# Ledger of designs, part 31: VH-VL binders against Protein RcaC (rcaC)

Target 1, 117 residues: Protein RcaC (rcaC), of Microchaete diplosiphon (Fremyella diplosiphon) (q01473r527to643)
Amino acid sequence: KVMILDDDQDWLRTLPTLLKPWGFKVTTLADPQQFWTVLQAVTPDALVLDVNMPQINGFELCQLLRSDPHWQRLPVLFLSVLTDPTTQNQAFAVGGDDYLCKPVKGVELANRILRRL
Key: E = the ipSAE of ESMFold2; O = the ipSAE of OpenDDE; V2 = 0.75 times the mean of E and O plus 0.25 times the DockQ between their complexes.

## First folded at step 12 (VH-VL; framework fv_ifabotuzumab)

Design r3 (from p4 with heavy chain G57Y; at its last look DockQ between E and O 0.15; V2 from the best seeds 0.00; counts 0 for: pae E 4.0 > 2, grease 19.4 > 18.9, placed apart)
Fold by OpenDDE, look of step 12:
Structure r3 (fold): chain C 117 residues (1-117), chain A 120 residues (1-120), chain B 107 residues (1-107)
Amino acid sequence: as target 1 above (117 residues)
Amino acid sequence: QVQLVQSGAEVKKPGASVKVSCKASGYTFTDYYMNWVRQAPGQGLEWMGDINPNYGYTNYDEKFQGRVTMTRDTSISTAYMELSRLRSDDTAVYYCAREGYWSGDAFDIWGQGTTVTVSS
Amino acid sequence: DIQMTQSPSFLSASVGDRVTITCRASQGISSWLAWYQQKPEKAPKRLIYAASRLESGVPSRFSGSGSGTEFTLTISSLQPEDFATYYCQQYYSYPYTFGQGTKLEIK
């Protein structure tokens, strides 16, 4: 089970299709305010997290996950349009397990998710 | 015009390394993955690996794992493929080929090929 | 790895003939199958992608069909410039793999 949080509806529509060939059961979420509710309901094996979202960014959410005893070990893969090294370093600094840049091939994303499971 | 232009032919001895370049023009370099495919004389096509030019992530065929290194320089829209510990069966034409980000694209543009000859 | 098997390996035909080349995958690859044409001392040229999508600029006499494990490249009426080697390729999963090729020769 993979959960994807991204405020971009186009990505939320595309990513499940990209990951389908590898047997991932994908749950998408566009509203970061519903993050914890959906997270607890879905109990994903991995999280694909956008960085730039309204009100709460992905880095902040990752930090919260890492401080939670139940979710501190959840694999978190960031997916962002930002390609600068500073942002990438920040992703790992807050506890992200991987960082991918948009756009991304399904096969690449799938492999990187599987690597973290 | 969209094109990939590769570096010239190489002659190497066994045990040496070769680095082939592939310069992209006519399109945004970072909008496509770059793949490397080789073809031994009179043989078929063999995929070696690819690289995402946005952040340099690579995927190699395990056959070449530990011997191949794919890199890129976005400032000059150039991809590189380095193969080390060369042996005679590495003699082949090496191609770069671009691939779109979405799964349906495959290799739409190819370089002209770089002949690499490995002999004592 | 996914094995791609082309049939036949060699094919002799005449101008105007209908030609069919088959590619079989060792496992399901959905529609992530491409066909390439290669002429001597030239780089391969993409003809078909996504199993059935014709590359821009490629004559309509070329067509691709199939899904899952069985795929076909068809040339409805062979032209002199079509004599070449053809390859299928799966890009469903790493490592990408090619068929062994089909050399289409003039009869």
Scores: ipSAE 0.533, ipTM 0.874, lowest interface PAE 1.1, mean pLDDT 94
Fold by ESMFold2, look of step 12:
Structure r3 (fold): chain C 117 residues (1-117), chain A 120 residues (1-120), chain B 107 residues (1-107)
Amino acid sequence: as target 1 above (117 residues)
Amino acid sequence: QVQLVQSGAEVKKPGASVKVSCKASGYTFTDYYMNWVRQAPGQGLEWMGDINPNYGYTNYDEKFQGRVTMTRDTSISTAYMELSRLRSDDTAVYYCAREGYWSGDAFDIWGQGTTVTVSS
Amino acid sequence: DIQMTQSPSFLSASVGDRVTITCRASQGISSWLAWYQQKPEKAPKRLIYAASRLESGVPSRFSGSGSGTEFTLTISSLQPEDFATYYCQQYYSYPYTFGQGTKLEIK
């Protein structure tokens, strides 16, 4: 099971179809306000988080996950438009397992998710 | 309204270089890979390489490695492809093409093409 | 490199016919396959992506299917404006590669 949170709905529209042959059961979410409700309902094996969302920072969500006994081991892969080493170091410092820079090749995303499962 | 507009036709001699431009409009230029594809007269399509316009990273088909340079200027939303040491068999129409939604859409927007003729 | 082989290279058909073009990949490419239509002296136009997803604005008579190594483009009822060359393209791995093309001529 893979859960993907990204506020860009075009990123999410095609993704389930392209990931299906890889054996993933994909849940996509565009609204970060629903994050905890959907996370609890889905109980994913890996989470892909957009770093930059309007009111919710992906790093902050990851920190909350890492402090929650139920979710602290959930693999988290970040997506971001930011390439600077400071942002990438912050991603790992908050407990992220991988960092992918947008634009991201869809096959690369699939392979990175597989490596974390 | 999304479009790619390429520079005009070029005539070059063998051994010269050509630089084709591709100006993007109607979308955020740095969010999508830009690809370059060529088509020799009467032939099929040949992928040359791409550039990540946000980071400037490139991937080239090995056939062109060492002769092709893909660059961009994000301030004017323009990608460039430069091919050096031109040969007669480099005569082709050169296209830029946007790679769509995180590459899941393949090449969704194409430029109009730039004819490059290499002759003595 | 992943080679893409189209069949047939040339096809002549009548208006109203059902037309099928096949594309074979030399290695598995999952569903990372697109189909393009190119009319003379024009840039290619994407018809289908992700093997089976129809581009917005493309007539529903066009459809795509397949996964892995074998893919098809089908035109269910050929129209005069479908005269063109059709290309498949894998975008699974570098270098991206195209089939050699199928020229569809309307009788």
Scores: ipSAE 0.217, ipTM 0.751, lowest interface PAE 4.0, mean pLDDT 87
ESMFold2 (binder alone), look of step 12: mean pLDDT 93; pTM 0.957

Design r4 (from p4 with heavy chain G57Q; at its last look DockQ between E and O 0.16; V2 from the best seeds 0.00; counts 0 for: pae E 4.3 > 2, placed apart)
Fold by ESMFold2, look of step 12:
Structure r4 (fold): chain C 117 residues (1-117), chain A 120 residues (1-120), chain B 107 residues (1-107)
Amino acid sequence: as target 1 above (117 residues)
Amino acid sequence: QVQLVQSGAEVKKPGASVKVSCKASGYTFTDYYMNWVRQAPGQGLEWMGDINPNYGQTNYDEKFQGRVTMTRDTSISTAYMELSRLRSDDTAVYYCAREGYWSGDAFDIWGQGTTVTVSS
Amino acid sequence: DIQMTQSPSFLSASVGDRVTITCRASQGISSWLAWYQQKPEKAPKRLIYAASRLESGVPSRFSGSGSGTEFTLTISSLQPEDFATYYCQQYYSYPYTFGQGTKLEIK
């Protein structure tokens, strides 16, 4: 099961179709305010988080996950337009397992998710 | 609105090089891979390579590996393809094409094409 | 390299006909396949991506299907503006490759 939180609706619309042949069950979410409700309902095996979302920083969500015994081992892969080493290092410092800089190939994303499962 | 505009037609002699430009407008240039595709007269489409405009990283088809250089200038949202040691069979229309967001969309926007003619 | 083979290479048809063009990949490419339409002296135009998703503004008479190694483009009722060359393209792995094209001609 893979859960994706990103506010880009075009990518969220397409990605489940592209990932399905890889054996993923994909749940997409655009509204970060629903994050915890959907997370608990889906119980995903991996989470893909956009770093820059309106209202909520993806790093903050990852920190909350890492402090929760139920979710502290959930693989988290970040997506970001930011390329600087400082931001990338922060992603790992908050407990992220991977960091992908946009633009990224969809096949590469699928492979990265598989490596974390 | 979203548009790729390429440089004009070129006539070259064998052994020379050509550099084709592709200016992007209407979108954030560094968010999308840029691809180069050529088409010889009466023939099909041939992928040459791509560039990640954010990092400048390139991937080339091995057929062009020692002769092609793809670059970009992010300050003017322009990608470039240079092909060196030209031969007659390099005569083609050269296209730039934007790869859709996350590669899930294939090539959604194409330039108008640049005709390169290589003859003695 | 993944070879893409289109069938047929040439097709003669009449307005109103149902047309099917197939594209076969030499190895599995999941659903990472696009279809392009190209008219003479023009750049290709994307019709379909992700094997089956229709580009915005493309008429609903166009449809795509398939996954893995076998893909089809169908035009349910051919119109005069549909006479063109059609290409499939895999974007699963480098190098990206196109089929050889299917020229759809007026009968």
Scores: ipSAE 0.200, ipTM 0.751, lowest interface PAE 4.3, mean pLDDT 87
Fold by OpenDDE, look of step 12:
Structure r4 (fold): chain C 117 residues (1-117), chain A 120 residues (1-120), chain B 107 residues (1-107)
Amino acid sequence: as target 1 above (117 residues)
Amino acid sequence: QVQLVQSGAEVKKPGASVKVSCKASGYTFTDYYMNWVRQAPGQGLEWMGDINPNYGQTNYDEKFQGRVTMTRDTSISTAYMELSRLRSDDTAVYYCAREGYWSGDAFDIWGQGTTVTVSS
Amino acid sequence: DIQMTQSPSFLSASVGDRVTITCRASQGISSWLAWYQQKPEKAPKRLIYAASRLESGVPSRFSGSGSGTEFTLTISSLQPEDFATYYCQQYYSYPYTFGQGTKLEIK
């Protein structure tokens, strides 16, 4: 089970299809305010986070996950349009397990997820 | 016209390094991954790795891990493959090949190939 | 790694013949299978992708079928220009892997 949080509806439509060949059961979410509710309901094996979202960014959510005893070990992969080294470094600094750039091949994203499971 | 043009033939001694270039034209360079595939004389095709030109993220076959480095210069739509610590069995034709972001495409455009000969 | 096994390795046929090449994957690769044609001293040319999608400009006598672990490339009526080496390739999982090739020679 993979959960994807991204405020971009195009990506939320694309990613489930992109990951389908590898048998992932994907749950998509566009609203960061519903993050914890959906997280607890779905109990994903991995989380794919966008970085830039309204109200709360992906880095902040990752930090919250890492401070939670139940979710501190959940694999978190960032998927972002940002390509600068500073952003990448920040992703790992807040506890992200991986960082990928949009757009991305399904095979790459799938393999990156599988390596974390 | 969409095409990939690779650098010329190379002759290297064992232990040396070789860097092959692949210049893309006729399309947006960053809209496709770039793959590298080699073929030893009279042998089959061997995938070496790929690179995402947007970010420079690479995926290498473990066989080449530690010896291969794939890079790109987006300003000139050029991908590079450097192979170090060359040995005789690295003698081969090296190809670059583009691959779309959607996993269904595989390699639709290939470079003309670069012959690399490793000999003492 | 996913192993790709092509059969046969060599095939002799005549113009007009129906030719079939098989590729088997060591594990399921869905439809992420491509077929390439390579002529001497030339780069490979993609013929089929996604197991059954014909590349633009490729004659309709070429067709691909299969899913999962078994795939086939078929040439319905062999033409003189079709004598070449053919490769299958999986791009389902890293590392990408190719079949060992099938050399199609004129009988």
Scores: ipSAE 0.685, ipTM 0.906, lowest interface PAE 0.9, mean pLDDT 95
ESMFold2 (binder alone), look of step 12: mean pLDDT 93; pTM 0.955

Design r5 (from p4 with heavy chain G100S; at its last look DockQ between E and O 0.73; V2 from the best seeds 0.00; counts 0 for: pae E 4.8 > 2)
Fold by ESMFold2, look of step 12:
Structure r5 (fold): chain C 117 residues (1-117), chain A 120 residues (1-120), chain B 107 residues (1-107)
Amino acid sequence: as target 1 above (117 residues)
Amino acid sequence: QVQLVQSGAEVKKPGASVKVSCKASGYTFTDYYMNWVRQAPGQGLEWMGDINPNYGGTNYDEKFQGRVTMTRDTSISTAYMELSRLRSDDTAVYYCARESYWSGDAFDIWGQGTTVTVSS
Amino acid sequence: DIQMTQSPSFLSASVGDRVTITCRASQGISSWLAWYQQKPEKAPKRLIYAASRLESGVPSRFSGSGSGTEFTLTISSLQPEDFATYYCQQYYSYPYTFGQGTKLEIK
């Protein structure tokens, strides 16, 4: 089960298609205000987070997850357009398990998710 | 004009290393994966691995894990494949090939190939 | 790993013949299959991707079909420039794998 939070509607439509051949059940979310409600309802096995979102960035959400006893061990993979090493290092500093850059092909994303399950 | 131009032929002794370059032009280098494929004389095609040149992440076939290193220099739109501890059966033509991140595309553009000969 | 098996390995045919090459995957790969043509001392050239989508500039005598585990490449009326080696390739899962090739020769 994979949950994806990304404010880019084109990526939200694309990512389930990229992951479908591998049999993942994908839940997408564009609005970070609904994040906790959807997270609780879905109880995903892995979370894919965009870094840049309007109200809250993915690093902030990851930090909150790591401080929550229920979600501390949830695998978190970041998916971002940002390529600089400083941003990549911050992703791991906040407790992220992986960092991938857009664009990404389905086989690479699926492989990275499977390695974290 | 989209093209991939590879470095010239190499002759190596067993135990040496080889580094093949693949220079991209005519497109945004960081928008596509780069794959490396080799072909021994008279044989078929063998996938070695890929690199996402945007951030440098790689995936290798386990056959080459520990001997292959794929890198890139985005400032000159060039990908590299280095194969170490060469053996005679590494004699082959080595190709770079471009792949879109979109899953339905496969390898649309190939380099011309680089012949690597490993002999005493 | 997904094994790709082509048949036949060698095919002798005359100009004007209809030719069919098959490729079987050891497990399902949906439609993530490409066909390449390779002439001596040249890089492979993509003919077909996504099992059935013809590459721009490839003659319409080439066609591909199939899904899942069994795929075919058809050349409806063989031309002199079509004598080459043909490879199928799956790009569904790592490691990517190719069929062993089908060499199409003059009869």
Scores: ipSAE 0.156, ipTM 0.753, lowest interface PAE 4.8, mean pLDDT 88
Fold by OpenDDE, look of step 12:
Order: C-alpha cells, then structure tokens, then sequence
Structure r5 (fold): chain C 117 residues (1-117), chain A 120 residues (1-120), chain B 107 residues (1-107)
C-alpha cells in the first residue's frame, strides 16, 4: 500500500497509473489537512510526499512523522518539481528516505518505493 | 531531426578513466531520460544505468556502482558517462539512448556509439 | 535481476520465410518488453515496444506479441534487409536486461 499526498490534481491522477504495472495499491490525497486522518485509515507501507503544499509543506509533515512513535519508521519519498540541491538536502535532513523530481519515470518511482519496503 | 551524437573513440590504459559525451538535438533534452548501454566485441547489449536530466538523478546497474558516474549539462543538452578504474573487459562500444518518462517506450533513439579500447 | 532468455541464438532462413523469435523472462514483466534490430557496426534500432507496439516507420511485416513471461517477435515474410541480430529487452525493473540476441542469417 502506497499513500501519495500532493495538492496537484494532475499528479494525483497520473501517479496511480504510473505505478499500476507494479501492483501497488495507491491512495491519493490532495488536502494536507486530512493527512493524519487518511494515514491512520490507510496505514500505508510507504508515503510519497510533495514538498510545496498549502498550510503544511511536505518537510513539515515528514518531521512530524519522524517524531511520532507509530510512524517514525514509515518510508517517505519526496516527489517535487524542485530540482535545486538545497531542497534535496533539506529533504534528507528532515528524515526523508528518498527524493525524486517531477516528472518521474514510473519504473524509477516504483523501484525506489520497492527498495524501501 | 532528432539525434544523439557521441564523442569519438577512446584508447585507455588499465586503471585510467574515460568520459564519453552524448549531445542531444532536435528535441527537448530534459523531456527524456538518458540511458547508457555498452556492447563488448561480438557480445550482446548491457545496460549500465540512466539519468534524469531534470535534476541529475541516476540509476546504475550494481555491477558498475562506485565506478560509473553519469552527469549532464542541460545548457548544451549533453549527457556524460564516466567509467573509472578501467580494465580490459571494459573494452566495448558505449551507446547513449533516450527513454520517455512513461515506462512503456524503452529506447527509441540511440547515439552512434563510442568505441572504448582498454589495453596495456 | 530479471533474466531474459532468447531463442534461438542463431537462425538461418530464406527471403519470404516466416520467422519467429522467442524471449522468456525469469519473472513477470507485464508488457514492458522491447525488440531491437542491430546491423553490423550500427546502433540498435527499436522495432517494437510495449510488447506489441510497432515503431513508426517499421514495416508491418514485423509484429510483437506476448505478456508476462513469454514474448515473440515475428517477421511474416523475410526481406533481404531483415538479416541482422535481434535483441529483446525488459524495462520493467532495474537493472534493465537484454536477451543474448538472435543472429538471423541467410540460408
């Protein structure tokens, strides 16, 4: 089970299709305000996070996950349009397990997820 | 016209490094992954790895981990593959090949190949 | 790694013949399979992708079929320019892997 949080509806439509060949059960979420509710309900094996989102960004959410006893070990992969090294370094600094840039090849994203499971 | 043009033949000694270039033209460089595939004389094709030109993210075959480095310069639409600690069995023709972001396409355009000879 | 087993390794045929090359994957790769043609001292040329999609400009005598673990490339009526080496390739999982090749020679 993979959960994807991204405020871009186009990516939420695209990513499940990209990951379909590898048999992932994907749950998408556009509203960061619903993150914890959906996380608790879905209990994913891995999380794909966008970085830039309204109200709460992906880095902040990752830090919260890492401070939570139940979710501190959840694999977190960032997927962002941001390509600068500073942002990439920050992703790992907050506890992200991987960082990929949009657009992404399905096989790459799938293999990166599988590596963390 | 879409094409990939690679750098010229290389002759290296064991232990040296080689860096092959692949210049893309006729399309948007960052709209495709760049793959590297080699072929030893009289042998089959061997995938080495790929790079996402948007941010430089790479995926290498474990066989080449620690010895291969793939990079790109988006300003000149050029991808690079550097192989270090060369040995005789690295003698091969090295190809660059583009791949769409969608996983269904494989390698539709190839460079002409770069012959790398490793001998003492 | 996913192993690609191609058969036969060598094939002799005549112009006009129907030719079939098989590729077997060690595990399921869905339809993430491509076929390439390579002539001496030339780069490979993609013929088929997604197991059965014909590359633009490739003659209709070429066709690909299969899914999962078994795949075939068929040339319905062999032409003189078709004598070459053919490779299958999986791009379902890293590392990408190729079959060992099939050299198609004139009988």
Amino acid sequence: as target 1 above (117 residues)
Amino acid sequence: QVQLVQSGAEVKKPGASVKVSCKASGYTFTDYYMNWVRQAPGQGLEWMGDINPNYGGTNYDEKFQGRVTMTRDTSISTAYMELSRLRSDDTAVYYCARESYWSGDAFDIWGQGTTVTVSS
Amino acid sequence: DIQMTQSPSFLSASVGDRVTITCRASQGISSWLAWYQQKPEKAPKRLIYAASRLESGVPSRFSGSGSGTEFTLTISSLQPEDFATYYCQQYYSYPYTFGQGTKLEIK
Scores: ipSAE 0.741, ipTM 0.917, lowest interface PAE 0.8, mean pLDDT 95
ESMFold2 (binder alone), look of step 12: mean pLDDT 93; pTM 0.957

Design r6 (from p4 with heavy chain G104P; at its last look DockQ between E and O 0.91; V2 from the best seeds 0.00; counts 0 for: pae E 3.7 > 2)
Fold by OpenDDE, look of step 12:
Structure r6 (fold): chain C 117 residues (1-117), chain A 120 residues (1-120), chain B 107 residues (1-107)
Amino acid sequence: as target 1 above (117 residues)
Amino acid sequence: QVQLVQSGAEVKKPGASVKVSCKASGYTFTDYYMNWVRQAPGQGLEWMGDINPNYGGTNYDEKFQGRVTMTRDTSISTAYMELSRLRSDDTAVYYCAREGYWSPDAFDIWGQGTTVTVSS
Amino acid sequence: DIQMTQSPSFLSASVGDRVTITCRASQGISSWLAWYQQKPEKAPKRLIYAASRLESGVPSRFSGSGSGTEFTLTISSLQPEDFATYYCQQYYSYPYTFGQGTKLEIK
């Protein structure tokens, strides 16, 4: 089970299809304010996070996950349009397990997820 | 015309490093991954790894981990593959080949190949 | 790693013959399979992708079929320019892997 949080509806439509060949059960979420509710309901094996989102960004959410005893070990993969090294470094600094840039090849995203499971 | 043009043949001694370039033209460089595949004399094809030109993310075959480095310069639409600690069995023709992001297309355009000879 | 096994490794045929090359994957790869043609001292050329999609400009005598673990490349009527080495490749999982190749020679 993979949960994807991204405020871009185009990506939320694309990613499940992109990951389908590898048998992932994908749950998509566009509203970061519903993050914890959906997280607890779905109990994913891995989380794919966008970085830039309204109200709360992906880095902040990752930090919250890492501070939660129940979710501190959940694999978190960032997927962002941001390509600068500073942002990439920040992703790992907040506890992200991986960082990929949009657009991404399906096989790469799938294999990066599988590596963390 | 879409094409990949690679650097010229290389002759290296064991223990040295080689860096092969692959210049893309006729298309947007960052719209495709760049793959590297080699072929030893009289042998089959061997995938080495790929790079996402947008941010430089790489995926290497474990066989080459720690010895291969793939990079790119988007300003000149050029990908690079550096192989270090060369040995005789690294003698091969090295190819670059592009691969799209979304479609299951595999490698539709190939470079002409770069012959790398490793000998004492 | 996913192993790709081609058969046969060598094949002799005549112009006009129907030729079939098989590629077997050690595990399911869906339709993430490509076929390449390579002539001496030349880079490989993609013929088929996604198991059955014909590359633009490739003659219709070439066709690909299969899914999962077994795939075939068929040349319905062999032409003189078709004598070459053919490779299958999976791009379902890293590392990408190729079959060992099939050398198609003139009888």
Scores: ipSAE 0.791, ipTM 0.928, lowest interface PAE 0.7, mean pLDDT 95
Fold by ESMFold2, look of step 12:
Structure r6 (fold): chain C 117 residues (1-117), chain A 120 residues (1-120), chain B 107 residues (1-107)
Amino acid sequence: as target 1 above (117 residues)
Amino acid sequence: QVQLVQSGAEVKKPGASVKVSCKASGYTFTDYYMNWVRQAPGQGLEWMGDINPNYGGTNYDEKFQGRVTMTRDTSISTAYMELSRLRSDDTAVYYCAREGYWSPDAFDIWGQGTTVTVSS
Amino acid sequence: DIQMTQSPSFLSASVGDRVTITCRASQGISSWLAWYQQKPEKAPKRLIYAASRLESGVPSRFSGSGSGTEFTLTISSLQPEDFATYYCQQYYSYPYTFGQGTKLEIK
């Protein structure tokens, strides 16, 4: 089971299709304000998380997850258009398990998710 | 015209390294993955790895882990493959090949190949 | 790793013959299978992708079929320019792998 939080609606439409050949059950979310409600309802095995979203930074969400005893071990993979090394280093510093840049092909995303399960 | 043009043939000694270049033209270099495939004389094709040229992320076949490095320079639309600690069985033609992101197209455009000969 | 096994490894045929080459994957790869043609001292050329989609500019005598673990390339009427080595390739899972090749020669 994979949950995806990304405010870019084009990517939210693309990512489930990209992962379909590997049989993931994908839940998408565009609104970060609903994050905790959906997370608790879905209880995903892995989270794919955008970095820059309105009102909520993906790095901040990851930090909160790592501080929560119920979610502190949830695999978190960042998927972002941001390519700079500083942003990539920050992703790991906040406890992210992986960082990938858009565009990404399905085989790479699927293998990175599977490696963390 | 979409093209991949590779650097010229190389002759190397065992233990040396080789760096092959692949220059792209006629398309947006960072919108496609670049793959590297080699072919030993009289043998089949062997995938070595790929690179996402947008940020430089790579995936290597485990056979080449620790010996291969794939890089790119987006300012000149060029991908590179470097293979170190060469052995005689690394003698092969090395190809670069382009791959689309969301279309399952496999490798639609190939470079002309670069012959690398490793001999004592 | 997914092994790709081609059959036959070698095939002798005449101009005008119908030829079928089989490629078998060691595990399911959906339809993420390509066929390449390679002539001596040249780069491979993609003929078919997604198991059955013909590359533009490739003659219609070439066709592909299959899904899952078994795939075929068919040449309905061989022409002189079709004598080459043919490879299948899966691009479903890393590492990408190729079949060992099928050399198609003039009888």
Scores: ipSAE 0.326, ipTM 0.804, lowest interface PAE 3.7, mean pLDDT 89
ESMFold2 (binder alone), look of step 12: mean pLDDT 93; pTM 0.954

